VHH binders against Ras guanine nucleotide exchange factor efc25 (efc25). Designs and how they scored, part 24

Target 1, 234 residues: Ras guanine nucleotide exchange factor efc25 (efc25), of Schizosaccharomyces pombe (q9usu1r752to985)
Amino acid sequence: TPEEFASQMTLLEFDYLKQIPSREWIFRSWVSRDSRSAVRNYINFSNCFTYWIINCILEKKNTKARTAVISFFIQTAYKCLSLQNFSTLMSIVSALNSAPIYRLHAAYKLVKAEDIICLSGLREIVETKKNFSTYRALLRKAELPCVPFLGVILSDLTFIDEGNPDVLDSSPHLLSFNKRHRLADVVADVCRFQSSSYEMQSNTDLQSYILHRCRFVNQDLSYLFDKSLSLEPR
Short names: E, the ipSAE of ESMFold2; O, the ipSAE of ESMFold2 at other seeds; V2, 0.75 times the mean of E and O plus 0.25 times the DockQ between their complexes.

## First folded at step 20 (VHH; framework vhh_8emy_2)

Design Q5 (from N4 with S103T; at its last look DockQ between E and O 0.53; V2 from the best seeds 0.63)
Fold by ESMFold2, look of step 20:
Structure Q5 (fold): chain B 234 residues (1-234), chain A 121 residues (1-121)
Amino acid sequence: as target 1 above (234 residues)
Amino acid sequence: QVQLQESGGGLVQPGSSLRLSCAASGFTFSSYAMHWVRQAPGKGPEWVSSISGSGGSTNYATSVKGRFSISRDNPSKTLYLQMNSLRPEDSAVYYCARDLDWTGGSYFDYRGQGTQVTVSS
């Protein structure tokens, strides 16, 4: 069911989040692609999951079957929102917005109106306008437990510097102080999210199934787009 | 060590053009999607444009589409941003940023020092 799937994805993503040791936030270990990083492992899982959704839709040769899978993931993303799992929500919307899937107009035409309205609302959350303002507003209101989307957090850390002109008349040492405060604020927020827990029961069989299926997905977007063209050749 | 160095900024009049450059070193440049991100005083970073590792795919923020052009020269490990019809609202520090490799959006794991672009009368 979408509810059970959303719950187990939330537990999986939360475990990845909890695995990130504090030294990675200090040293930004994910910048070096030659070394192992818990952050990189999490990114890799999230990417695999996004491509798994794309593959699940495109493996169906019948338009009605593709519509059913799209509807399943719309409902799953909606449940992720209610669980405050923004990471899985972002992955699902990213898959549905991908060029191979977004263009499946025949399949989308068969999706129920209520699910289309739901998807429209979910797409607003992903929207990048005003520096992810919708997502950031939702995250500020969220109570624990919560799985934030780390892509925004990691990008925020990239743009912290000592030369930031927040105060034009401030001295150089005050600018350095402001940078350290912003860095500490971001790290503290991540630590807050890591310190909580979800009270849902683990379904080890379903979690293992998801992890196994994600390992065996094609991530070549050009190939997947060509497959999409063969299924709906417009 | 990963290094990105932007250049080509300056003070120009509205309607002028500028070409920004970004010199990359310490990583396999052609394997990474690259971005331009700008930040005006007191504002958060604003994504401007992206280009795939091969240069075959480009994308632009709606605020700059039709005026700005991103390109890269992989042999020289250099990223470019051609900025035409500059407006006062384009005034910002422009950063060259390396893609984080998280699908579904433009996210960053490294940036340069930035180059100042000021558009004034």
Scores: ipSAE 0.672, ipTM 0.859, lowest interface PAE 1.2, mean pLDDT 87
Fold by ESMFold2 at other seeds, look of step 20:
Order: structure tokens, then sequence, then C-alpha cells
Structure Q5 (fold): chain B 234 residues (1-234), chain A 121 residues (1-121)
């Protein structure tokens, strides 16, 4: 069910969030692709999950089956909003907005009006206009527990104190006083989200299934777009 | 060691053109989507444009569509922004930024020091 799937994705993503040690915010461990980073592991999982959704839709041979998968993920994303899991919400909307999926007009025509209205509202939340103003407003109102979308947070950190690194400027203690305060404020917000827990029951079989499926997913967007053209020609 | 260096900013009159450059080093430039992001004093960062690693796909913010053009030269590891018909509201520090590699949006893991663009009468 969308509800159960959303609950287990929320627990999975929250575990990734909680595992990020404070030192990664100091050293920005995710910038180097050759270093181990809890942040990078989380990003990789999230990307795999997004592509898994795309593959689930494109693997269906008939239009009605593709419509059913699209509707399932719309409903899952709506439940994620109710759980304040903005990370899974962003991943689902990203998959549905991807070029291979967005163009599936025949499948989208069969989606119920209720779900289309829901998708429109979800798209407004992820809208980038005015620096993610809708998302940021929702996040400010969110009570704990909550899974924020780290892509916005990591981008914010990039624009606080980020430049061409050298040995002298690689440590937070070398930052200006004002920049240190702004960095500390962002880190404190992340720590606030990490400090709570979700009360839902874990379904380890479903979580293991999701993790396994995400490991073996095709992420070649050109291939996936060609597959989309085969399923719904121009 | 990832490095990005912007150049080409300056003080110009409304209606003028400028071309910004960004020299990249310390990573496989052609493997990364790249962005231009601008920030005016007292305002948050505003995404301007993006270009895929190959250069085959470009995107623009509505406020700059038709006036700005992003390009890249992968052999020289250089990103460009051609800015035409400049307006006072385009005044900002312009940063080149490396894509975070998070699917479905424009997110950043590194930026340069920026280059100032000022459009004043």
Amino acid sequence: as target 1 above (234 residues)
Amino acid sequence: QVQLQESGGGLVQPGSSLRLSCAASGFTFSSYAMHWVRQAPGKGPEWVSSISGSGGSTNYATSVKGRFSISRDNPSKTLYLQMNSLRPEDSAVYYCARDLDWTGGSYFDYRGQGTQVTVSS
C-alpha cells in the first residue's frame, strides 16, 4: 500500500539522516567522490530510488499498468508529506518530472483527477522559484519528527563558505566569525531533525526489498528516454 | 583539489553585454553538470542556468531566458555565461557551481569565489 511504503521509506531515509556524523558538516566530506561519506551514501541511495521509480514505470508494457504505478507513487508522495518526509517526496516528484516519465501523456490521461490534483500540489512544493520558498515555508512549520531534503541544505552550505579550497582554508576554525555562526546555525537545524524518532513499526523485509531493488537499477537517462519513446511514440 | 575561478565581471551600463568565464581544475570537468548562480547583496542565491556535462542540454531561469547563454569548452575545462541586454536587476556576484549529483534538480556541492557584475546607469 502507498501508506506502508511511505512509512518504510521514511524509516529508511531517517536512518540515513541519523547516521551523518557532525564532522561531515565541518569537512564537507561529500565534495570528494573518492572519500567515504555518510552524506554521499545517502545521496547515492536517493538517486537509486528515483531511478528505480522510473524503471518501475517503464517496465510496464501497457498504458493502464503504467498509470497504476504512477498513481501508486503519487499517493505514496502524498503520504510522505503527511509524515513530513520531504526527502522521499522530492525523489518521487523528481522521477515523475523526469523526461522519460513526464512525456507519458497517454498514461497520465488515465490517472484519476484526484491524483492529478494531488500531483499538482506536490509539484508546487518542490518548485525552485524564489529559492524553494514553498518548501522552506513548510519545513519551518514542520514539527519533529521530520526528514528534510538535504539537497537544499547542502546547497545552502555551499553558498555560506565555499570556494577554491587550499590547505589554510580547509578548516572551519579558519572561517570568518560571521560565516562560522551561519554554518553553525545550519548544522544546528540538521542536528535538531536528527534528535527525534518516528514511532512506526519497522518492516525489515520491505526495507530489504527496497534496498536490494535500488542496487540494480538502470540510471542511463538516454536509454530510459529511448525506452519511453518506444512505449509512447511521438 | 577541486577549484573553480570566475572572471569577466565588471561595471556596465544597462543594455550592455558581458561574458563570464569559469576555469575548473581538480576534477573530471566533462563528467559534471555545471551551473551559474547569482547573489545580490542582502538576498539569497538565485539559480541562473545549468548545462549538462557534454554540453548538450541547457536550462535557464525565466528571468534570463533569451538574454543569457550558457556554454562550456570541455578540452579547456572552462564554463561560460554570455549575458546580453543586461538590466540593473542582473547586478550580483555570479558564481560557477558544480552539480551535487542529486537527481531531479539543481543542487550544488562546490562554488568559486564569484565575479561581481554591476549594471548601473
Scores: ipSAE 0.656, ipTM 0.852, lowest interface PAE 1.2, mean pLDDT 87
ESMFold2 (binder alone), look of step 20: mean pLDDT 81; pTM 0.816

Design Q6 (from K1 with R98K; at its last look DockQ between E and O 0.16; V2 from the best seeds 0.00; counts 0 for: pae O 9.8 > 2, placed apart)
Fold by ESMFold2, look of step 20:
Structure Q6 (fold): chain B 234 residues (1-234), chain A 121 residues (1-121)
Amino acid sequence: as target 1 above (234 residues)
Amino acid sequence: QVQLQESGGGLVQPGSSLRLSCAASGFTFSSYAMHWVRQAPGKGPEWVSSISGSGGSTNYATSVKGRFSISRDNPSKTLYLQMNSLRPEDSAVYYCAKDLEWSGGSYWDYRGQGTQVTVSS
């Protein structure tokens, strides 16, 4: 069922992506935390899903059960890569790299070698060295349909706005022109991704389950750290 | 509202040490993991280190492991980064961040103005 889970997460993520109007990319509507922008809604879902994965692992009472959940999500993330759903892939790897989960060495020791090798490759995609160079290379090779990782899009837009002020020196018109051209390039790429569609059949029962579970997930990181310590003391 | 104020940056020689501080307010500091993120000119943000709410667990990027040490003082609501054996590649604006905000390990939502660290001969 990792394949079906990955397919349905892809459809959910793509629906969130398609809801975002171009004005939110241009005006950076998500910067206000009290904003109810479509970008902020997508961020909230992505964070809830990440914490849901953490909770699914930590809720298991024995090490073998935790290992099974970790393996399920590794396989799901691998299928997401095949679907070019980088958003769900990033959420899963982020959860597995989170401090409460990364430290579960006894559980990881029981994961079969095939899945560990797979996870190592997936972790390279999340690596931030050289500005996400591995991820960016994969994204440039990707065909449509594709769900890009929202975090890199938001980071690029923030860097263009904060790192390239409208007026920097005695040539303010040149800086404003270059800034607008770079912004337009990022927005055009996002719009291109938004304009396609996935051909997979929707499973509304599974999608409803995912959305419901994510809404009620525990996001208290201190609690999750302490729970992780109690399950594997060192 | 969440507020984070970084300090302790400066211009130093290679091999020097520097201690960064982050004053936090507007949330229950001890309940949340905290992170350090850095951004060099012309680059995207890079995760550096994380610490649990209690301070009992720490994690580091491979580029800084063994040289940097993250700590916190929950009574004073302060996060620290001890940076030893500094290299020119460590030059960046350093930000503190509250918890994971979205997938992919970025911590940008709660950063302050940052503190500049410059390592040069």
Scores: ipSAE 0.006, ipTM 0.238, lowest interface PAE 9.3, mean pLDDT 79
Fold by ESMFold2 at other seeds, look of step 20:
Structure Q6 (fold): chain B 234 residues (1-234), chain A 121 residues (1-121)
Amino acid sequence: as target 1 above (234 residues)
Amino acid sequence: QVQLQESGGGLVQPGSSLRLSCAASGFTFSSYAMHWVRQAPGKGPEWVSSISGSGGSTNYATSVKGRFSISRDNPSKTLYLQMNSLRPEDSAVYYCAKDLEWSGGSYWDYRGQGTQVTVSS
């Protein structure tokens, strides 16, 4: 079910988040070429999961089957919002907005109105406009436990290295202090999310299924787009 | 799978210019933002510049603004970095990176060998 899937994805992603030691946030371990970091492992899982959704939809050969899979993931994303799992929510909406999937107008036309309205609301949350302003506002109101979207955390950490110093107050020491202060703020927020727990019961069989299926997905967007064209020609 | 190959580095004097190239394959190049990242020995990785998939939007680290220019040629699947007025602190191995396909798509996946840029001091 969407509810069970959302719950187990939340536990999976939260485990990845909790495994990241604070030094990786500070030293940005994921950008090293030889990164064997916990952050890199989580990034790899999230990318595989997004492509897995795309593959799940495109492997269905009839339109009604594809519609059912799309509706399943819309409902899953809605449950993720209720669980404050913004990471899985972002992955699902990104997959549904991807070029191979977004163009499946015949399948989307068969999606019931309730789910289309739900998807429209989820798309507003994911919007990148003004540096994810809608998402950031929701994150600020979120109670613990919460799985924040890793991509925004990583983006913030990367751009803090360049700083955004107040030129009027700038000096060599003030610039360095501003960088360290802003870095500490981001890391403190992440540590706060890592310090809580979800109380849902683990279903290890479902979690193992998800992990196994995600490991070998096709991530070639050109191939996936061509497959999309064969399923719903222009 | 994604393949990236950097070239165009070398040993130059301060104030010189270099143009780096990155040949890309294994993905739809025009669909992804691309980045340059550099790493000096014993230092952490440093973001340098980014360009959108279409090439319409660019961004630069403060340390290189006005000196470096990022561009891309989508038909040839090639990313470029024009580096002018090079300084000794620009010495590093330079890597190109494909944007990660996260839910928002704003981080790096790089697999190349990199290209060494050394500015003598």
Scores: ipSAE 0.006, ipTM 0.184, lowest interface PAE 9.8, mean pLDDT 79
ESMFold2 (binder alone), look of step 20: mean pLDDT 82; pTM 0.829

## First folded at step 21 (VHH; framework vhh_8emy_2)

Design S1 (at its last fold request DockQ between E and O 0.69; V2 from the best seeds 0.70)
Fold by ESMFold2, fold request of step 22:
Structure S1 (fold): chain B 234 residues (1-234), chain A 122 residues (1-122)
Amino acid sequence: as target 1 above (234 residues)
Amino acid sequence: QVQLQESGGGLVQPGSSLRLSCAASGFTFSSYAMHWVRQAPGKGPEWVSSISGSGGSTNYATSVKGRFSISRDNPSKTLYLQMNSLRPEDSAVYYCARDLEYYGSGSYFDYRGQGTQVTVSS
């Protein structure tokens, strides 16, 4: 069911989040590709999951089957919102907005109106305008437990840690205190999310299935787009 | 180690053009999508433009579309932003940023340079 899938994805994502040591936030271990990092491992899982959704839809042979999978993921993303799992929510909407999937107009035409309205609301969350203002507003309202979206966190850290050019400011000590304060605020917020727990019962069979399927997913977007064209021609 | 160094900023009058450069080192430049992000005083960062690793795909914020052009030269490991028809609201520190490699609807970054100041005033 979408509810069980959403619950188990939330447990998986939260486990990835909990495993990130504090030193990675401080040293930004994900920037160098010559070192392995827990942050990069989590990003890689999220990317694989997004492509897995695309593959799940495109492997269905008829339009009604593809519609059923699309509806399943819309309902899963909606449940993720109620669980405050913004990471899985972002992955699902990104997959549904991808070029191979977004163009499947025949399949989307068969999606019931309730789910289309739901998808429209979910798409507002991923909008990038005004520095992700919709997502940030939802995150500020969220209570623990919560799985935040890493993309925004890591981008925020990037613009704090590298600083502004010193060509306009000759006050290095004031800049140092401001940088440390802003960095500490972001890291403290992440640590707060890491220190909570979800109460759902683990389903190891379903979690293993998801992890296994994600490992073998096709990530060639040009191939996936061509497959999309063969299923619903222009 | 990863390094990005912007240059080419300055003080110009409205309607002027500027060309920003970003020298990259310490990573395989052609493997990464690259971005320009600007930040005005008291404002959050604003994404400006992106270019794919090969240079074959470009995107622009609506506020700069038609006036700015992003390009790259992979042999020299250099990213460029040609800014035409500059307006006072384009005044900001401009950063080049490396893509995070997180698949999604938005642009996300794992490294940026020190930035270069662009000021457009009479």
Scores: ipSAE 0.703, ipTM 0.876, lowest interface PAE 1.1, mean pLDDT 87
Fold by ESMFold2 at other seeds, fold request of step 22:
Structure S1 (fold): chain B 234 residues (1-234), chain A 122 residues (1-122)
Amino acid sequence: as target 1 above (234 residues)
Amino acid sequence: QVQLQESGGGLVQPGSSLRLSCAASGFTFSSYAMHWVRQAPGKGPEWVSSISGSGGSTNYATSVKGRFSISRDNPSKTLYLQMNSLRPEDSAVYYCARDLEYYGSGSYFDYRGQGTQVTVSS
């Protein structure tokens, strides 16, 4: 049920996105680790989800079972792309690119060629080179509804707040306006995404399952890597 | 109140070395991975290097690997970037950045300092 999983993840992520009050974008509430920061809550969920994928793969005892889970998540990420859910897409590809999972060559050898080709395309979208240029191009073309990836948004806000004035216009006044306009553009885009809706029907049982499973996952990468070595030795 | 303060930049000739420092305060420094990010005039930010909270893991952009070395001293809450064999294309404002704590393939940031200018010119 990759399609149903992708749909329900999209609804979950969209609820997290919609719950972020505008004041958090202005005051950058996530910097100080406030327990009431909606941005931090969303980041924590996304981290748990990414680690949950890693744990799902590594808990399977045989190679064929691990391959099936990898294929499931490749297909889920592909559906997320069609739903314009870039957040879940990034989480899945990050899990599959993680050191414990990327090294599972025996499991990847058994993945169907169609899914390997699909994964290669998804990896190009997530690629960090050229400042996420592929992702940014897709986001610019995206219609509403859309779930953007927070990591890029928050990093953009971090680096816009002060620029390098040396070789550009030397006017401090012009630099202040440019900074304010770029900040406003990023915030306006986020608010635009927050103001739409997805039409899919909520499946409360599946959403509750996902939230429960994500809550208690092992996030120790050293432990997970050692487990990976046990399953597919060097 | 998170604070990061970079220093150690300057004007140098090609082939020279510089050591950048970043003083951190207002957070538990050893709990955070830290990064160096640079921005040349008219270009977007470019990730340079990362170091884990313990200092046990480092990573570098291919453009600087073998020439730059990131390190940290957790007791003094200081991040360093040793830059050797500097080239004109390394000219940029260098920022110390705190990790967002968002797990993923890339590096993401929630705070940076004001930056320090590095200019490599004949």
Scores: ipSAE 0.714, ipTM 0.879, lowest interface PAE 1.1, mean pLDDT 88
ESMFold2, look of step 21: ipSAE 0.656; ipTM 0.855
ESMFold2 (binder alone), look of step 21: mean pLDDT 82; pTM 0.828
ESMFold2 at other seeds, look of step 21: ipSAE 0.659; ipTM 0.853
ESMFold2, fold request of step 22: ipSAE 0.687, 0.692; ipTM 0.865, 0.871
ESMFold2 (binder alone), fold request of step 22: mean pLDDT 83, 82, 82; pTM 0.832, 0.826, 0.831
ESMFold2 at other seeds, fold request of step 22: ipSAE 0.653, 0.711; ipTM 0.852, 0.880

Design S2 (from N4 with S103Y; at its last look DockQ between E and O 0.68; V2 from the best seeds 0.00; counts 0 for: grease 24.8 > 24.2)
Fold by ESMFold2 at other seeds, look of step 21:
Structure S2 (fold): chain B 234 residues (1-234), chain A 121 residues (1-121)
Amino acid sequence: as target 1 above (234 residues)
Amino acid sequence: QVQLQESGGGLVQPGSSLRLSCAASGFTFSSYAMHWVRQAPGKGPEWVSSISGSGGSTNYATSVKGRFSISRDNPSKTLYLQMNSLRPEDSAVYYCARDLDWYGGSYFDYRGQGTQVTVSS
């Protein structure tokens, strides 16, 4: 069911989040792609999962079957929102917005109106305009436990600067202090998310199935787009 | 040991052109999508443009589409931004940024120190 899938993806993603050592937040270990990094391992899993969704849809030969898979993932993403699992939510919407999938108009036409309305709301949450303002507002109000989307956090760490001081003065020391406070606030917030737990019971068989299915999924977007064209021509 | 160094900024009049460059080192440049991101004083970062590792795919923010052109030269490990028909609203520090390689959006794991572009008559 979408509910059980969402619960187990949430536990999987949360385990990845909890495994990130504090030193990675401080030293930004993911910047060096030659170094082993828990953050990079998490990104790689998330990407594999996104491509797995795309492949699940495109492997279905008839339109009705593709529609059923799309609806399943819309419902899964909605349950992820209620679990405050923003990471899986972002992955699902990214897959549904991908060029090979977004263009499947015949399949989307068969999706129930309530699921289309749900997808529209989910797309608004992950929308990038105004610097992810909807997502950031939801994250500020989120209670623990929560799986934040790390892509925004990692980008924030990259672009923290002194271009937005609270007090306009000429003191370089006060500007540097404000920057260090903003960095510390981001890191403290991530550590806060890592310190909690979800109460759902683990289903190791389903988690292993997910991990196994993601392992060798086709990630060639040109191939996947050509397959999409074969299934629903221009 | 990733390094990105922007250059080519300056003070110009409205309607002028500038070409920004970004020299990359310490990583396999052709394997990474690259971005230009700008930041005006007192504002948050604004994504401007992206280019795929091969150079075959480009994207632009609506505010610069048709005026700016992103390109790259993989043998010289250099990223470019050709900026035409410059407006006062384009004034900012321009950063080149390396893509985080997270599917579904423009996210960054490294940036240079930036180059200032000021458009004023």
Scores: ipSAE 0.700, ipTM 0.867, lowest interface PAE 1.0, mean pLDDT 87
Fold by ESMFold2, look of step 21:
Parts: sequence; C-alpha cells; structure tokens
Structure S2 (fold): chain B 234 residues (1-234), chain A 121 residues (1-121)
Amino acid sequence: as target 1 above (234 residues)
Amino acid sequence: QVQLQESGGGLVQPGSSLRLSCAASGFTFSSYAMHWVRQAPGKGPEWVSSISGSGGSTNYATSVKGRFSISRDNPSKTLYLQMNSLRPEDSAVYYCARDLDWYGGSYFDYRGQGTQVTVSS
C-alpha cells in the first residue's frame, strides 16, 4: 500500500540520515569525489530511488497500468508529507516531473481528479522559486521526527562556508561571528533531526526489496526518454 | 582540490554588457553541470542559470532570460556568462557553482569567491 511503502521509505531514508557522522558537516566530505562519504552514499541512494520510480512507470506497457503506478506514487508522496519525510517527497515529485514522465499526457488524463489536485499541491511544496520558500516554511514548522531534504541544506552550507563576508558589516570580527553563527545553526538543525526516532515497525523484507531494486536501475535519461516516446508518441 | 575562480565583473552603466568567466580546476569539468548564482547585499542567493556538462542544455531564471547567455568551453575548463542589457537590479556578487549531482533540481556543493557586478546610473 502507499501508506506502508511511505513508512518503510521513511525508515530507510532516516537510517541514511542517522549514519552521517558529525565530521562530514565540518569537513564537507561530499565535495571531494575521490573518497566516499555517508552524505554521498545517501545522495546515490536517493538518485537510484528517483530513477527506480521512472523505470517502474515506463516498464508498464499499457496506459492504465502506468496510470496506476503514477497514482500509487502520488499517494505515497502525500503520505510522506504527513510523515514529514521531505526527502522521499522530493524524490517522488522529481521523478513525476522528469521529462520522460511529465510528458505522459494520456496516462495523466486517467489519473483521478483528487490525485491530480494532490500532485499540484505537492509540486508547489517542492518548487524552487524564491529559494524553496514553501518547503522552508514547512520545515520550520515541522516537529520531530522529520527527514529533511539534504539538497537544500548542502546548498545552504555551500553559500555560507565559501561566501564573501556580508558587505553591510565591514568589521572583520563581526563578519566571522555571523558566518560561524549561521553555519552552527544549520548544523544544529540537521543534528536535531538526526536525534529522534520514528515509531513505525520495520518491514525488513520490503526494505531489502527496495534496496535491491535500486541497485539495478537504468539511469540513462536519454534512453528513458526514448522509451517514453515509444510508449506515448508525439 | 576543487577550485573555481570568477572574473570579469565591474562597474557599468545600465544597458551595458559584461562577460563573466569562471576558471575550473581539480575535477573533471565536462562531467559536471555548472551554475551561475548571484547574491545582492542583504539578500539570499538567487539562482541565475545552469548548463549541462556537455553544454547541450541550458536554463535561465525568468528575471534574466533573453538577456543572459550561459556557455562553457570544456577543453579550457571555463564557464561563461554573457550579460546584456544590464539593469540596476542585476547588481550582485556573481558566483560560479558546481552541481551537487542530486537529481531533480539545481543544488550546489562548491562555489568560487565571486566577482562583483555593479550597475548604476
């Protein structure tokens, strides 16, 4: 069910989040690609999951079957929102917004109106305009437990740590204090999320299935787009 | 070591053109999507433009579309931003940023020190 899938994805994503040692936030281990980091492992899993959704939809040869998979993931993303799992939510919407999937107009026409309305709301949450303002507002109001989307956090760290000092303050000591304070606030927030627990019961068989399927997905976007054109020409 | 070095900024009048450059080193430049991000005083970063690793796909913020053009030269490991018809609201520090390689959006794992662009009457 969408509910059980959302619960198990939340537990999986939360485990990846908890595995990130504090030293990675300090040294930004994900910037160097010559060594593997826990952050990079999490990104790789998340990318695999997003491509897995795309592949699940495109492997269905008839339109009704593709519609059913799309509806399943819309409902899964909605449940992820209620679990405050923004990471899986972002991955699902990214897959549904991908060029191979977004263009499947025949399949989308068969999706129930309530699921289309739901998807429109989910898309608004993840939209990038005004620096993710909707997502950031939801994250600020979120209670624990929560899985934040690290892509925004890592980008924020990039523009704090390597940026120019604030031009409005010409005092070097004040500039250093402000930069250090902003950095500490971001790190404290991620540590806060890492410190909690979800109470849902683990389904080891389903989690193992998801992890196994993610290892073998096709990530060639041009191939996937050509497959999409084959299924719904135009 | 990953390095990004922006250049080409300056003080110009409205309607002028500038071309920004970003020299990259310490990574396989052609394998990464690249971005321009700008930040005005007292404001958060604003994404401006992206270009794919091959250069075959480009995207622009609505505020700059039609006026700015992103390009890259992979043999010389250089990213460019051609800025035409500059307006006072384009005044900012412009950063070259490397893509994080997280599917679904424009996220960043490294940036340069930036180059100042000031457009004033």
Scores: ipSAE 0.705, ipTM 0.876, lowest interface PAE 1.0, mean pLDDT 87
ESMFold2 (binder alone), look of step 21: mean pLDDT 84; pTM 0.850

Design S3 (from N4 with S103L; at its last look DockQ between E and O 0.71; V2 from the best seeds 0.68)
Fold by ESMFold2, look of step 21:
Structure S3 (fold): chain B 234 residues (1-234), chain A 121 residues (1-121)
Amino acid sequence: as target 1 above (234 residues)
Amino acid sequence: QVQLQESGGGLVQPGSSLRLSCAASGFTFSSYAMHWVRQAPGKGPEWVSSISGSGGSTNYATSVKGRFSISRDNPSKTLYLQMNSLRPEDSAVYYCARDLDWLGGSYFDYRGQGTQVTVSS
């Protein structure tokens, strides 16, 4: 069911978020792809989940079956929004917006109008316009517990600016202090999200199923696009 | 050690052109999508353009589409931004940024120090 799936994905994503030690924000452990990084492990899981959605849709041989899977994930993403799980929401919309899936017009034509309207609203949330302004506005109003989308946070960390023209060589400790202050503010915000909890009960069988299935998905977008073309020729 | 170094900025008049360069080292350049991101004083970062690792796919913000062109030369590990018909609102520090490798969007894990572009009469 979309409700149970959304709840268990939220618990999984939240566990990944909670496992990230504060030192990774300071040292940016994810920049080196050869190091062990909790952030990189989380990104890898999220990408695998996105590919898994694509595979679930493309494995169905008839259009009505593909429509049912698309509708299931639209409803799941909507429940994720209500749980304030923006990370799973982003993953689902990313899968539905991917080239292999977005082009499945015959399948989308069979999706209920209610779900199409819902998908349109979800797509507006993930739009990059004005530096993710819609998403950022929703995040600012969100209560705890919440799973923020780390892609925006990691990008924000990348662009922390210590520039001050009058202090280039006159007060280097103030320049470094301002950067550390802004870094500390971002880290404190992430720690606030990490310190809350969700009330849902864990379903270890479903969580194990999701983790196992995500591990074995095809991640070749060229293959997946070709499969999409064979299922719905232009 | 990952390094990105931008160059080619300057003070120019409206309508002018500039070509920005970004020298990359410390990673396999051709395996990463790359971005240009700009930041004006008192504003947040604004994504400008992206290019795939192979160079075969490019994307642009609507504010620069048709005026800016992103390219890369993988043998020399260099990213470029050709900026034509520059306007005062294009004034910003321009950063070269490496893609975070998170599916479904443009997110960044590293940037250079930036190069200043100022368009003023």
Scores: ipSAE 0.662, ipTM 0.850, lowest interface PAE 1.1, mean pLDDT 87
Fold by ESMFold2 at other seeds, look of step 21:
Structure S3 (fold): chain B 234 residues (1-234), chain A 121 residues (1-121)
Amino acid sequence: as target 1 above (234 residues)
Amino acid sequence: QVQLQESGGGLVQPGSSLRLSCAASGFTFSSYAMHWVRQAPGKGPEWVSSISGSGGSTNYATSVKGRFSISRDNPSKTLYLQMNSLRPEDSAVYYCARDLDWLGGSYFDYRGQGTQVTVSS
């Protein structure tokens, strides 16, 4: 069922993406404590989902059961890559790279070799070196529909300014023009992603289950790490 | 209104030290993880270091680990970066950035105007 889970997460994430009004990209509404920011709601969901994955793994008492959950999410992330859902892919890899999960060497030892190879490739995609160069290359090649990872986009918007490296020794007016142009390019690109659609059948029961479970997940990393230690001692 | 103001940059010789400061206002400083991000001419932003809201956890890019030290003083709402053994490759505009609160990496929702650090022979 990794395929169905990946498909339904893609539809769910895409709905969050489509709900974001264009004005939020321009005015960066997520910077203030405005409770009406659609971007902030999306970030909150994504964080809850990441914690939910961590909890799903750690609630399994035996190593083989934890291995099965890890393998499920590796396969889900790989399907997300094929659907060009980079947001869910990032969340899954983030959970698997978290301190409580990354250290589960006994469980990872039981994961099939093909899934370990797959995970290694997925980790390369999320690697931050050279300003996310691998991810950005994949995103540039991606056709619609696509769910981009917003963390990179939001960080890019934060660094668009008068001091941009592309404008050196220029007049103040030219510097302001380049900043405005870059902002317009980012907004246009996001709008392009928002304008498409996925052709997968919705499973509202599964989507509702995911949303409900994420609401009540434990998000205390210290507690989760201690639980990890009890399951696989040092 | 969120405000971040960097200071302490300058022109120095290789091997020198500098201490950057960032004054924060308009938000509960101690509730946010903070970062230093640098940007060299013609290149994209490069994450340098992060520190948790309490100051209890720090992280560094491999290129600066052992040479740079991040710290914060929550009562004075100030973030610091101590840069030792500076190299020409460290030349950049250094920005103080507020964490976006997104798991799995270092992402940013606000930054200051930056302070220039230039290391030349």
Scores: ipSAE 0.675, ipTM 0.866, lowest interface PAE 1.1, mean pLDDT 87
ESMFold2 (binder alone), look of step 21: mean pLDDT 82; pTM 0.825

